# VH-VL binders against Apolipoprotein N-acyltransferase (lnt), part 4

Target 1, 229 residues: Apolipoprotein N-acyltransferase (lnt), of Prochlorococcus marinus subsp. pastoris (q7v0g7r236to464)
Amino acid sequence: WQTNMPTREKTNFKNQFINDKLISAQKIALSNDAKLLITPEGTLNNNFNLNFKSKIRMLAGGFRNSKNGLRSSLLGYQIGDKTYSSFIDKHRLVPLGEKIPGFLNIFSRGLSAVGGIQPGSDSRFFKWKFTQPLAIAICYEITDGFKIRNAVKSGAELIISAANLDPYPRKLHYQFLSLARVRSIENKKDNIIISNTGPSGLISEEGKIIKLFDPNTEQNDVVNPNFSI

## First folded at step 11 (VH-VL)

Design q1 (from e5 with light chain Y97W)
Fold by ESMFold2, look of step 12:
Structure q1 (fold): chain C 229 residues (1-229), chain A 122 residues (1-122), chain B 108 residues (1-108)
Amino acid sequence: as target 1 above (229 residues)
Amino acid sequence: QVQLVQSGSELKKPGASVKISCKASGYTFTSYGMNWVRQAPGQGLESMGWINTYTGNPYYAQGFTGRFVFSMDTSVSTAYLQISSLKAEDTAIYYCARLYEPDWGLEYFDSWGQGTLVTVSS
Amino acid sequence: EIVLTQSPATLSLSPGERATLSCRASQSVSSYLHWYQQKPGQAPRLLIYYASNRATGIPARFSGSGSGTDFTLTISSLEPEDFAVYYCQQEYNWPPWTFGQGTKLEIK
């Protein structure tokens, strides 16, 4: 698909395009009584702002500038926000137990794919206003079971796994799904998986796939995770 | 009837502080953002930023990130603007304005307070 | 940062004449541009939203047009009460919203 728009108009069109998609996603989420909208890793561009006030709590994959460089993050938008009010940054993988060189090498290469991404905080525990505490895994971080376990022990009630799997082979997509199932089983928590071209859906605390959406097309849907009480 | 009633004019010395109130009535306070707009003598309108009245989170325009603080008290449907370390250049009329969103991605200031003149002089 | 440039800075016209006020944006704001009127000693009031829609209670002689970077406010037949400063304002990027510097309309 080829555009004939000038470079400046193309830039404005791209921002409007993302905003239009987010408006549509929020309308769908609200029509299904969703409490939280989650988007994949890297959905929002650097310094992105909504051109509307968010009508639902949203945890969107994107980038932010920090004093130590550009961060890949999940960005938290409260109801009424046009810019994020909270965040959790992606952290470098710290392997435990067995090494999977091909698997880890591919994930490590993804760390460098977006303008020299800098590692963020070690903790995967995310507490933000008006939601239950979360355990966050951005892409390769799903491989670090210890940090996810620590977040759950600190009170996280749900695991959220966000990824941009465009740069990776489809075989890695299945490995990502399998790891998400393991995290759900070992922590006895539901895991919401959100990816742009890979698996998206809901994994139960027993590791069962409750819902898995087709990764071939843009897809919005609502899942209702079972919180462990 | 949507109404925004601001506190009265203030005469201050450089280095002092001021807190302007904006009391809302005629609508659900937490459903609409509250914006602050400055107008220096003989000059145009300048957006200072806004506060999300549902979450309490403030958002400041460039140049208003240091000495300016937005706050609110939802129990009395009132937004506040505090300016510290006042400078002569802070002499202006300060307006509060309701941010109205009739449709997604469309926002404008549909209701304005009467304005509060802050004069900073020796 | 989007800059709105209004022209002319001052417009002197007689009652009954047609006024045309321009607002140019430094980059496209699509149709997310609004017009406000401010009479001396008063708070601003909304005239036109989303480039061309009249706000509630605004007389039919006020109309807006344009999209992208070039916008106009037209007053088809000036009344003496139309003496005021007119501001355009964009909300394409947030925050902050940007106002133009204003056009002073002098009825004479």
Scores: ipSAE 0.005, ipTM 0.466, lowest interface PAE 12.5, mean pLDDT 75
Fold by ESMFold2, look of step 11:
Structure q1 (fold): chain C 229 residues (1-229), chain A 122 residues (1-122), chain B 108 residues (1-108)
Amino acid sequence: as target 1 above (229 residues)
Amino acid sequence: QVQLVQSGSELKKPGASVKISCKASGYTFTSYGMNWVRQAPGQGLESMGWINTYTGNPYYAQGFTGRFVFSMDTSVSTAYLQISSLKAEDTAIYYCARLYEPDWGLEYFDSWGQGTLVTVSS
Amino acid sequence: EIVLTQSPATLSLSPGERATLSCRASQSVSSYLHWYQQKPGQAPRLLIYYASNRATGIPARFSGSGSGTDFTLTISSLEPEDFAVYYCQQEYNWPPWTFGQGTKLEIK
């Protein structure tokens, strides 16, 4: 609707918009005494820069440039920093001669539609200063129970499942939720689900949905996962 | 009252090292970053970088990523600048300065140490 | 990297006169520009932050203006203690933050 703005200024406007939203989210998180802010896959755009020092530890879905190309990642921002200090890159699942269900085929085709994204490390274990070890699943990665189990064996105390489910039909939103519950049950760990237009919430280590926010709404809220057991 | 007190002047030979202290008082040390600023004789101010006093992670400006090390000891609210392999061109006054953040995305140096003169001559 | 160019390099004036100091940025810094005063033998002191706001304890004769690439520090009526070096500093693009090269305000 800003038809008179140059294309380059539209990009800067989008970066400021994201920064303003992040400031608002951090203010809400601080007013609720939250210890970690998590955003969905793809929240930060390419070449995004914070224009403020983070006031809370933040794992934000975004992109990073590597020598092998652009990576989709969760980026870790420490209190007092404008740049991320840690990251975990998205890793694509590939079949190993197994027949894949139609649900996973749709995921695979969706991943192919994200052009220019290169796979990162296949480990889902994430240890970050001042937080407990985490098991991370970005979108399609929730289907890889082996990698999540290995992260838990390595000491991960919480599962974080981040996704952008916007391009996928409702059936896949429910499948994503179901898979997240399975990961929680089989590993006996709480699972925080963060998506932009799909399910977001907290799943207990017993697979119980403790909190689930309405799909297709913007929400910021605090959950208290169990870090021990 | 915010106060930054630096260690005294140093006279060094080339190749030696020096460690400058900056002791903070009157505020919570870990709530604000600490910058180091260099001023060579007859020259202007040059930001060397800063340390995140909450995490302890240093961040260096271009040209200061080698022989210069920022560190801190939160138990005594003190930041440190160490310079190794001193060269004659390291002769300068070194200031510490607090990064004040009155609002999101707004920062400036509101409090400065008195400066520490490091003289390097053979 | 944003380069700040201050002009003039030296400004010679008498007490009671109006001083105007310029700072030009190589690219827009919005209003994220600050001014510092450094008297001989002393550490710098913050004068103006965010282009136009006086720091605590700074007399009303100091004012700042500008946005984008062109900024001005004005001292409406010079006092003897105002003869010093003045630096502008941007914080829009981090890292590195940069200072201008300074303007020396001296007695004519």
Scores: ipSAE 0.193, ipTM 0.646, lowest interface PAE 4.0, mean pLDDT 78
Fold by OpenDDE, look of step 12:
Structure q1 (fold): chain C 229 residues (1-229), chain A 122 residues (1-122), chain B 108 residues (1-108)
Amino acid sequence: as target 1 above (229 residues)
Amino acid sequence: QVQLVQSGSELKKPGASVKISCKASGYTFTSYGMNWVRQAPGQGLESMGWINTYTGNPYYAQGFTGRFVFSMDTSVSTAYLQISSLKAEDTAIYYCARLYEPDWGLEYFDSWGQGTLVTVSS
Amino acid sequence: EIVLTQSPATLSLSPGERATLSCRASQSVSSYLHWYQQKPGQAPRLLIYYASNRATGIPARFSGSGSGTDFTLTISSLEPEDFAVYYCQQEYNWPPWTFGQGTKLEIK
């Protein structure tokens, strides 16, 4: 689900609105025999709760409260869950290294790296019940090839790259896509990319763009990676 | 026909443990959650929580953490409630109830077990 | 936590009379409110689901109404078997799903 929800507007959305969108997304997914629904980074706020039981496995980008602070995460919902039962937290909070590039400073307020977010585990290996292991990169974690490679060496069979990219220039979007392709090639694994405004789609293990969603549009579409779920 | 059949009454001493069973029939056990409800003598119904029968994940209401454990065995379509370190205040009838979900977001307890009386006395 | 308050606590009526039971939620639960009947010595039974829908096998004399925070269960003409305790219950949000404290409908 490419949400096409800019950060500026996301803060104004009620949880009920997101719930309704999720119902729609799940219905579409199920109607297309999808086995997993994925949403971009930052889709769900830290106070979000499902008003329904998930009818499909879902990896939803969102925030969660931890004992030591707020985390940006992919939240895992199994069938029947009203709350997430698994998660992987974002570790790398700054884009493109240890510092935010100067040209991105103007966008700092709109970045997913909201003040107060704490880093999670540096491991990008995600073992999830009922699925093969995944390698998960959230936003600029895609730049760290070693962590992704380690996840694959640990048994990950698919790469998922989720990001909130709406505050960034288009050039950054292309860089994200390029890096995602490199990660696929390096690891010989398909890479599902999902961002709120794009790019979103499927990259093959050969680095070929199999599918790419239209940017800046809300889309519910299905991709078929080389992955058994 | 949907049926939930619970195990029989239990008499326990304080500090002991009890495990109540709820056997489901007439439907696919893993398709609907199973809830547990407590009713103390002369009191109302109290939701204890539920178990996701698809995943096995339990969800406990406030006040029912620690000593209360929801579990299940899908091979026999049975849900279990275990209470450890029993106290006198645990004396109650415990019900299992199926959480039926006919539509998105709509869910209710459409089927109930007959209840299991647990008496805790010295 | 959503709190459901039922009123009255006890309702004394005679067969043939109309019974009106109230359930008030501390916050909106939309229509995700259900009614259960519990007779003495028996397990609860689903009576009304989603505010106004009769469960299977429930007589037409039972009806539910309301949305948001105020709900009503009505029994148009009481039968002897209707004297029981009635509970409302909300399932609007994540667990736990709370019950009202119950209304005892007793024979006058």
Scores: ipSAE 0.571, ipTM 0.827, lowest interface PAE 0.9, mean pLDDT 90
Fold by OpenDDE, look of step 14:
Order: C-alpha cells, then structure tokens, then sequence
Structure q1 (fold): chain C 229 residues (1-229), chain A 122 residues (1-122), chain B 108 residues (1-108)
C-alpha cells in the first residue's frame, strides 16, 4: 500500500481514517491473494490501534513506545492481531558519526531527525512467525549495505525497504530507488520498496525494476518477489 | 451450533495452581479468538485478555500478567487458562467467550462458556 | 485506558415499565460498544452489538443507541425475565476491553 499522505498533514489524520484505509488495503490485498501487506514508514502514529483484527499479515510503518522512548518501526501484525505482535525498530535516525555522501545529507533534515524518536537495534534481521526471515531497511538504512548484508547472511531471504520520502525532493526519491537496486544486486535478493508518495514496487535480485507504482498517488498493488511466505 | 463447555469447579489452596479448559464446538476453532473473563463474587465482569487461536499468541490485560497463562490445543479445539500461585483474591468464576467477527471492525462475545468457579481457601 | 461508567447502579422497576440504562465512555469508542445481559447464576449473554444491533434471538423490546461516548440501552416494556444485570463493553481499543461496572435491574 503506497500511501499519499503529506507529512505536514499527518497530524490531522484521525486513527479512524487510517483504519478505514487499512481495511480497504487489506481487502484489496486479499482479493488478489496477497499474503503480506506492507505500508510505508510512519503510516501509523504511536497511539494507533486497529479497530479490527487484521485479516492479513501486515508490516506497517509506525511508531511504538519503548523503555528508551518513542521508536520508528515496522510493526508486524499477524492474522487476528489488533495490535502489533512483532516489530523491528529503525536504528539509523540521523547520519551521526559516519561519512555520508553529500547527496544523503538531506535525510538529516527530514522527519526522522525530529526530536523524540530513539534509535533501535542496529540489526536489520527480522525473523517473523510463519515467514522466512527478512532484511528490513527503514529510510536511511538503505544506505547501510553492511547491515543489510549481515541480515542476509543471517538468513534473510527478502529485502524490504520502507520509507517516508514525502518531505524530500524528487531527486532523493530516485537516489533511494538506486540504492535499493544496489542492495538487491549486492545480496542477490529481491527488494520490495514501499514509500509514502513513492517510489514503491519490486526490484529483482538482478537489480531490475519489475514494478514501480505511480508516484504521488495512493495505490494498492501486488508484487510477486522470489520469496516464500 | 456454537458451544463452549468449560471444566468443572475447582477448590484449591493458596499457592496451588489450576488449569481451566474451554472446549469449543460447532465452528472452526482457529477462526475466532477466545477471550477470558473473570467475575469475582458479587462483582462485575473483568476482561483478562484473549488468545489468538490462529497464531497461538496470548494477550493479557493489565493485572493478569505473570500468574495467568492462556494456551490452546487446536487438535481438540480447547482453550486453557492456567493460574499459578493462587491467592484468595483469585476466587471467582472464570468464563471463556468467543470473539465473533461477522463484519470488519466488529468483535463481540457472542458465545460464552458456562463458567468455572475457582475457590481458593486455606 | 478506556473507562465505561454505567448508570444507575441499580434500577428498580415493575413489569411493563420502560427501562433506560446509560453507559458513558471516558473517550470515544465510536460504535464499538456492546451490551450483555447476565441473569443470576448464568453466563452473560450478548444483547446488543455495535451500539444498536440486536443479537440473534433478542426480543424487539431491547434497543441500543448512541455513539462516541454516550450510549443507551432501552427496554420498552419490561418482562419478568428481563430483571438481570446489564453490562456495556467496548472493544475499540486493545485489551483490556473494558466492561462497565454493570446496572442491576431489579423488580420493584
């Protein structure tokens, strides 16, 4: 589910609105025999609760409270869940202490750099019930080739790259896409990309763009990676 | 027709454990969650939490963590509630209740077990 | 945590009279509120689901209304078998899906 929710307006969205959108997205997913629904980074707020039990497995970008404060995460919902039962936290919130290419500096100006969010584990390995392990990159984490590689070495069979790129210029969107391709090539794993306002789609293990959603549109579509679920 | 049949009354000493069963019939056990509700003598209904019968994941309400364990056996369509380190305050009727979902966003307890009285007395 | 407050705690009426029971939520639960009836020595029974829908087998004299924070269960004309304890329950949020404290409908 590629969302089209401007960051500046996200605070205005009610939980009920998101719930309705999720219901629609899940219905579309199920009607197309999808086994997993994925949403972009920051789709769900920290106070979000489903008004229904999830009808499909879902990795939803959102926020959660931890002992160390608020985390940006991909939240895992199993079938029957009304709240997340699994998660992987975003680790890299800002490019601190690392030599980052100049073109990526704009990430530090984005939503992820907003105060109040704490970093999670640096591991990008995500073991989920009923699925093969995943390598998860949230936003800037797509630049961390080593972490993604380690996740794959640990047994990840698919890369999922979720981001909220709405606040950033179009050139950054393409850079994100390029990096996602590189990660696929490096690891010989398909990469599902999902971003608010795009880019979203599927990249093959050879780096080929199999599918790309239209940018700046809300779109529900299905991709078929080389992945067993 | 949907039926939930619970195990019989229990009399336990403080510190002991009890395991209550709730056998479901008349529907696919794994299609709907099972909730547990406690009712102390002369008191109201208190939700303890529920078990996802599809995933097996238990979800506990506040105040019902630690000593309370939800489990299930899909082979016999049975949900279980185990209470360890029993206290006098655990004396209550415990109900299992199916979480029925006819439509998106709707969840309610449409079927209830007959209840199991657990008495904790020295 | 969402708290449901029912009123009155006890309602004393005679058969044939109209009963009005209130359930107030500490925050909006939309329409995700249900009513249960519990007779002495019995398990609760679903009465109304999603604020205003009668469960299967529930007589027409029972009706539910409301949304958001204020809900009402109405029994248009009480029958002898209607004297029981009534609970409202919300399932909007994650467990605990809280119950109200109950309203005891007793015969005058």
Amino acid sequence: as target 1 above (229 residues)
Amino acid sequence: QVQLVQSGSELKKPGASVKISCKASGYTFTSYGMNWVRQAPGQGLESMGWINTYTGNPYYAQGFTGRFVFSMDTSVSTAYLQISSLKAEDTAIYYCARLYEPDWGLEYFDSWGQGTLVTVSS
Amino acid sequence: EIVLTQSPATLSLSPGERATLSCRASQSVSSYLHWYQQKPGQAPRLLIYYASNRATGIPARFSGSGSGTDFTLTISSLEPEDFAVYYCQQEYNWPPWTFGQGTKLEIK
Scores: ipSAE 0.059, ipTM 0.675, lowest interface PAE 2.8, mean pLDDT 89

Design q2 (from e5 with light chain W94Y)
Fold by ESMFold2, fold request of step 24:
Structure q2 (fold): chain C 229 residues (1-229), chain A 122 residues (1-122), chain B 108 residues (1-108)
Amino acid sequence: as target 1 above (229 residues)
Amino acid sequence: QVQLVQSGSELKKPGASVKISCKASGYTFTSYGMNWVRQAPGQGLESMGWINTYTGNPYYAQGFTGRFVFSMDTSVSTAYLQISSLKAEDTAIYYCARLYEPDWGLEYFDSWGQGTLVTVSS
Amino acid sequence: EIVLTQSPATLSLSPGERATLSCRASQSVSSYLHWYQQKPGQAPRLLIYYASNRATGIPARFSGSGSGTDFTLTISSLEPEDFAVYYCQQEYNYPPYTFGQGTKLEIK
């Protein structure tokens, strides 16, 4: 039997599905005494709202509405939050007098798919009340070593690299991982990689891959990065 | 016993400010959010928003994102509502209410303050 | 933005009668609908949570039912202390913590 549900109810069903998955992820994180839950770029859909109060600090990939349009962001939820209290917006690379290299050209195809998304702040430094300062790279932003270095110089103690690599070829997944390793070595900082269909894991400050999860699987696991200044 | 005790009634002129306190006892203040509810004379209940008592972050309902400020002092387990630039339509009883959460996504107001009447008259 | 509409606005009944109060949500709230009683000059108190569960100390004559968008509070045999204003409230949809406009239950 085929049911005919209104569009508003269909949107609510998608939000409920994401909320159920987030509750499950938070239960797993709590059972393992995790201090921060991180999800990949684009995990939360447009107009997403939590229907529960977060029980763990969560940095989730999603979108936010601003006066200047829709932003792709990592959204920060503190313990007890139903709405995010902090965010860092994806910053789109705009060539200034240079041609886009073929590598970045591949990334630009993903940008055109989200062409309605407005760019955010240039800074990759992120600080909340109850977390150590972070350097954030969303997707192609890992290619901007200067911005990541500036965040580390501002006091960031850990690099978070979040991406949705689903629309990109596998070679780009490996280059994303390689760039994350370079950022870790250059800055002497551990780097947590969180991606939907690409690599996820922990890279040490020496560039060693401490843990790498299998691609194309839904996984929740705990890593213990080293914070350093 | 969970108790919420609010400060006393206020009589103010338009343009003044008021700060209402809500002192909690009988539970860990930072474990549950605090909501502020307005009831104008002869009207129903209207949630003004809430404060995350763990972080101190306020969240305002539509229409309350201006002259209304939620704050708290964890050391005395007290939430505050400040209303600036008072208008005659701010005349109301203001309640604080605890957001009890026994399970994921299930919340309700299990404890209420006695209410604070704010009268704004020329 | 979700709206809770209570009906009737006023219900005039005598002690001993059955009262039926309705709350309709503009969007589904599943079973995350709660009922409060407010007597004159007093703060509200919780009666029913999660559509049908009586709060601690609430007499058995109070019952709640419904799910999705349509909810009912029933008082099987009215007592003099039951004449008050009743509010439904949801916390499932946005904005959270939304009240209905209230139903006044008054003595006929």
Scores: ipSAE 0.400, ipTM 0.734, lowest interface PAE 2.9, mean pLDDT 80
Fold by ESMFold2, fold request of step 24:
Structure q2 (fold): chain C 229 residues (1-229), chain A 122 residues (1-122), chain B 108 residues (1-108)
Amino acid sequence: as target 1 above (229 residues)
Amino acid sequence: QVQLVQSGSELKKPGASVKISCKASGYTFTSYGMNWVRQAPGQGLESMGWINTYTGNPYYAQGFTGRFVFSMDTSVSTAYLQISSLKAEDTAIYYCARLYEPDWGLEYFDSWGQGTLVTVSS
Amino acid sequence: EIVLTQSPATLSLSPGERATLSCRASQSVSSYLHWYQQKPGQAPRLLIYYASNRATGIPARFSGSGSGTDFTLTISSLEPEDFAVYYCQQEYNYPPYTFGQGTKLEIK
C-alpha cells in the first residue's frame, strides 16, 4: 500500500483515519488473494492501536516505544493480531565511502529516529513466524549493501525496501530507486519498494523494474515476486 | 454448537502452581481468540488478556505479565492458563471466553466456560 | 487507558419496574460496547452487543442504547430472574476487552 498522506498531520484524528484506510487496504488485498500487505515507513502513528484484528499478514511502517526511547520500525501483524507481534527497528547507519554523496547528506538530516547499531551481523535480517525470512531496508538503510547482503546470506528470500520520501527532493526518489535496483542485482533477489510519496513497485533479481507506480497517488496493488510468502 | 469446558476446581498451597484447561468444541479453534477472565470472590470481572489461537501469541493485560502464562494445544483444541508461585490473592474463579468476530473490528465474548475455582489456602 | 464506569453500583427495584443502568467510557468507543449478565453462581452471558443488538435468546424487555461515551441498558419490566450483576465491556480502545465494575440489580 503506497500512501499519499502528509507525514506531519495531527496524531489523534490520524489514528482513526489510518484504521479506516488499513481496513480498506486489507479488503483490497484479500480480494486479490495477497499473502502479505506492506505499508511505507511512518504510516502508523506513535501509540497507534489497531481497532480491528488483521485479516492478512501485514508489515507496517510505524513507531514503537522501547525502553531506550521511540523507534521507527516495520511492525509485523499476523492474522488475528490487534497488536504487532514482531518488528525490526530502523538503525543509524554509517554511510559508505570517503565522501558522502549529496543525497546521503539529505537522508541523514531527515531521519525520524536514530539508534545505535545492535550486536550481531543480521540487523537487516527479519525472520517472522509463518513466512520466509526477509531482508529489510528502511529508507536510508538501502545504502548499506553489506547489511543487506549479509541478511540474504543468512537466508533472506526477498528484499523489502520501505521509505517515507516526502521530506526529500525528487532526485533522491530516483536515487533511492537506483540503489534498490543495485541491491536486487548484487543479491539475486526480488525487491519490493514501498514508499509514501516516492517510487513503489517490484524490482526483479536482475534489476528489471517489473512494476512502478505513480509516486503521487494513493495506490493498492498486488505484486508477485519470484517466490510466494 | 460452541462449547467451552474447563477443568475442575483446584485447592492449592501458596507457592504451588496450577494449570487450568479450556477445551473448545463446535467451531474451528484457531479461527477465534481466547480470553481469560478472573473474578475474585465478591468482585467484578477482570480481563487477564487473550491468546491469538492462530499464532499462539499471548497478550497480557496490565498486572498479569508475570506469574500468568497463556498457552494452547491446537491438536486438542484446548487453551491453558498456568499460574505459578500461587498467592492467596489468586483465589478466584477463572473463566475462558471466546472472542467472536462477526465483522471488521467487532468482537465480543459470545461463549464462556463454566469457570474454574482456584482456592489458595494459607 | 480507557475506563468504563457503571452507575449506580447497586439498584434496588421491585418486579414490574423499569431498570436503567448506565455505563460511561472515559474515551469514545463509538458503538463498540457490549453488555453481559451474570446470575449468582453462573458464568456471564452476553445480553447486548454493539450498543443495541440483543444476543440470541435474550428477551425483548432488554434493550441497549448510546454511542460514543454514554451507554444505557434498560429492562422495561423486571422479572424475578433479572436480579443479577450487569457488566459493560468495550473492545475498541486500549486496553482491549475492558469491563466496567458492574451494577448489581436487586429485586425488592
Scores: ipSAE 0.388, ipTM 0.721, lowest interface PAE 3.2, mean pLDDT 80
Fold by OpenDDE, fold request of step 24:
Structure q2 (fold): chain C 229 residues (1-229), chain A 122 residues (1-122), chain B 108 residues (1-108)
Amino acid sequence: as target 1 above (229 residues)
Amino acid sequence: QVQLVQSGSELKKPGASVKISCKASGYTFTSYGMNWVRQAPGQGLESMGWINTYTGNPYYAQGFTGRFVFSMDTSVSTAYLQISSLKAEDTAIYYCARLYEPDWGLEYFDSWGQGTLVTVSS
Amino acid sequence: EIVLTQSPATLSLSPGERATLSCRASQSVSSYLHWYQQKPGQAPRLLIYYASNRATGIPARFSGSGSGTDFTLTISSLEPEDFAVYYCQQEYNYPPYTFGQGTKLEIK
């Protein structure tokens, strides 16, 4: 689900709004016989809870509160969950070769009480109940081929790359896509990419772009990677 | 027709354990959560919590942690409530109830077991 | 925790009379309020869901109304089989979902 929710507007979105969006997204996913719904990085805020029980398995980009501070994560929701039951945290907090602009730090403006984002484990191996293991790259974690490779060596059968790229120049969007392709080639695994404003879609294990969503649009389409969930 | 059939009455001594079963039929067991409700003699209904029948994850209400264990066996569409270290105060009728969700965010107990009386007495 | 308070605790009426039962929530539960009937020696039965919707098989004499914090269950004309205990229950937002303490409708 490419949300097309710009980072600059996220602070304006109420949880109810996001819930409504998720309901719609899940309905669409289910209507397309999807087995998993994936949302971009930062889709859910750290205080977000579903006001419904999830009707589909969901890997939702979002923030979570941890003992060590705020984390950016992919949050795993199983069917029937109102809160996430699994997660993998982002460990790389800066773009490739760039620093996070201070003015883009939503936590500095909207979540000052929670503090800055803390890094999670550097492992990109995500063993999730009811599915084969995944290799998860959040944002520019896609730049670290070794960590992705290690996840695959550990048994990951699919790469999922979630990002929030709208604040960054287009060149970084292309870099993200290019790196996603490289990771697929290196590991001979399909790579599902999902970003709030694009690029989103499916990269084959050969590095071929199988599907790419239209940028800067809300789009909820199904992709069919070589992966059994 | 949705049916929940619970196991029979139990008479236990303090300190013992009991396991109540709730067999579901007439629907896909894993599609809806199963709740447990306690009703002490002459008292009202008290929600104990529920089990996610898809994941098996139990969720306990305040006051029902520790000695109370929700479990399930999907192969026989059965939910279980186990109470350990029984106390006299555990004497009650225990109901299983399906948490039906006909719409997003809307849930209610549309089907109930017949209840299981657990009597704890020395 | 959302607390539901039902009133009255006991309601004594005769067949044919109108019964009005109240359920008040400590905070808004929108319309996520349900009513259950429990006859002596039986399991509870769903009467009304989402404040005003009759469950399947429930007679038309039963009706629910209200939103937010104040809810009402009305039985327009009591039948002998209606004398029971009635519980309201909220399913708003997150667990725990709570019951009211119940209203006993007894025959006068």
Scores: ipSAE 0.484, ipTM 0.798, lowest interface PAE 1.1, mean pLDDT 91
Fold by OpenDDE, look of step 11:
Structure q2 (fold): chain C 229 residues (1-229), chain A 122 residues (1-122), chain B 108 residues (1-108)
Amino acid sequence: as target 1 above (229 residues)
Amino acid sequence: QVQLVQSGSELKKPGASVKISCKASGYTFTSYGMNWVRQAPGQGLESMGWINTYTGNPYYAQGFTGRFVFSMDTSVSTAYLQISSLKAEDTAIYYCARLYEPDWGLEYFDSWGQGTLVTVSS
Amino acid sequence: EIVLTQSPATLSLSPGERATLSCRASQSVSSYLHWYQQKPGQAPRLLIYYASNRATGIPARFSGSGSGTDFTLTISSLEPEDFAVYYCQQEYNYPPYTFGQGTKLEIK
């Protein structure tokens, strides 16, 4: 689900609205025999609750509350769940490098520092109960080839790259796509990319773009990576 | 027709354990969650939580963690409630109830077991 | 936690009379509120689901209304078999799916 939602700072969507969108997305997914629904980074706020039982496994980008503060995460919903049962937290909260370029700093703080977001585990290895292990890159984490490689070495069979790219220049969107391709090639693993405004789609293990969603549009579509759920 | 049949009444001493069964029939067991509800004598209904029968994940209400365990056996379409370290205040009727979901966003307890009385007395 | 408060605690009426039961939520539950009937010595049964829909087999004299925080169960003309305890229950939020404390409808 490519959401095409503006940054949270610009718009605070009602939970009911998101629920309705998720219902629609899940219906579309199921009608196309999809086994997993993925949404971009930051899709769900930390106060979000499903008002229905999930009809499909879902990895939803969203925020969650922890003891140490707010986390940005991919939240795992199992079939039948109203709340997430698994998660992987975003670790890298800053762009590539120790210093954030001035123009990105404003956006980075807006996205990563708003609400006191804290980093999670540095491991990008995500083992989900009913799926093969995954390598998860959230936003800037796509730049860390070593962590993704380690996840693959640990048994990850698919890379998922989720990001909120709305506030960033289009050039960064292309960089994200390029990096996603590199990660796919390096690891010989398919890479599902999902962002709110694009790029979203599937990259093959050879780095070929198999499918790419239209940018800056809300779109639900299905990709078929070399991966068994 | 949907049927939920629970095990019989139990009389236990404090500190003992009890395991209540709820056998489902008339539908696909793994398609709908199973909720557990407690009702103390002369009191109202209290939701204890529910088990996702597809994943097996239990969800406990506050106050029902630790001594209370939801489990299931899909091979016999049965949900279980185990209570350990029984106390006198655990004396109640325990119900299983199916979480039916006919449409998106809708779910309710459309079917109930007959209830199981657990009496804890020294 | 969403708290449901039912009123009155006890309602004493005679057969043929109209019964009005209230359920208030501490926060909005949209329409994800259900009503259950429990007769003496029996398990509860679903009466109304999603605020206003009668469950299968429920007589037309039963009706539910409301949304958000205020809900009402109405029995237009009481039958002898209607004297029971009625519970509202919400399933909008995370577990637990809380019940109201119940309204006892007793014969006057």
Scores: ipSAE 0.030, ipTM 0.591, lowest interface PAE 4.7, mean pLDDT 88

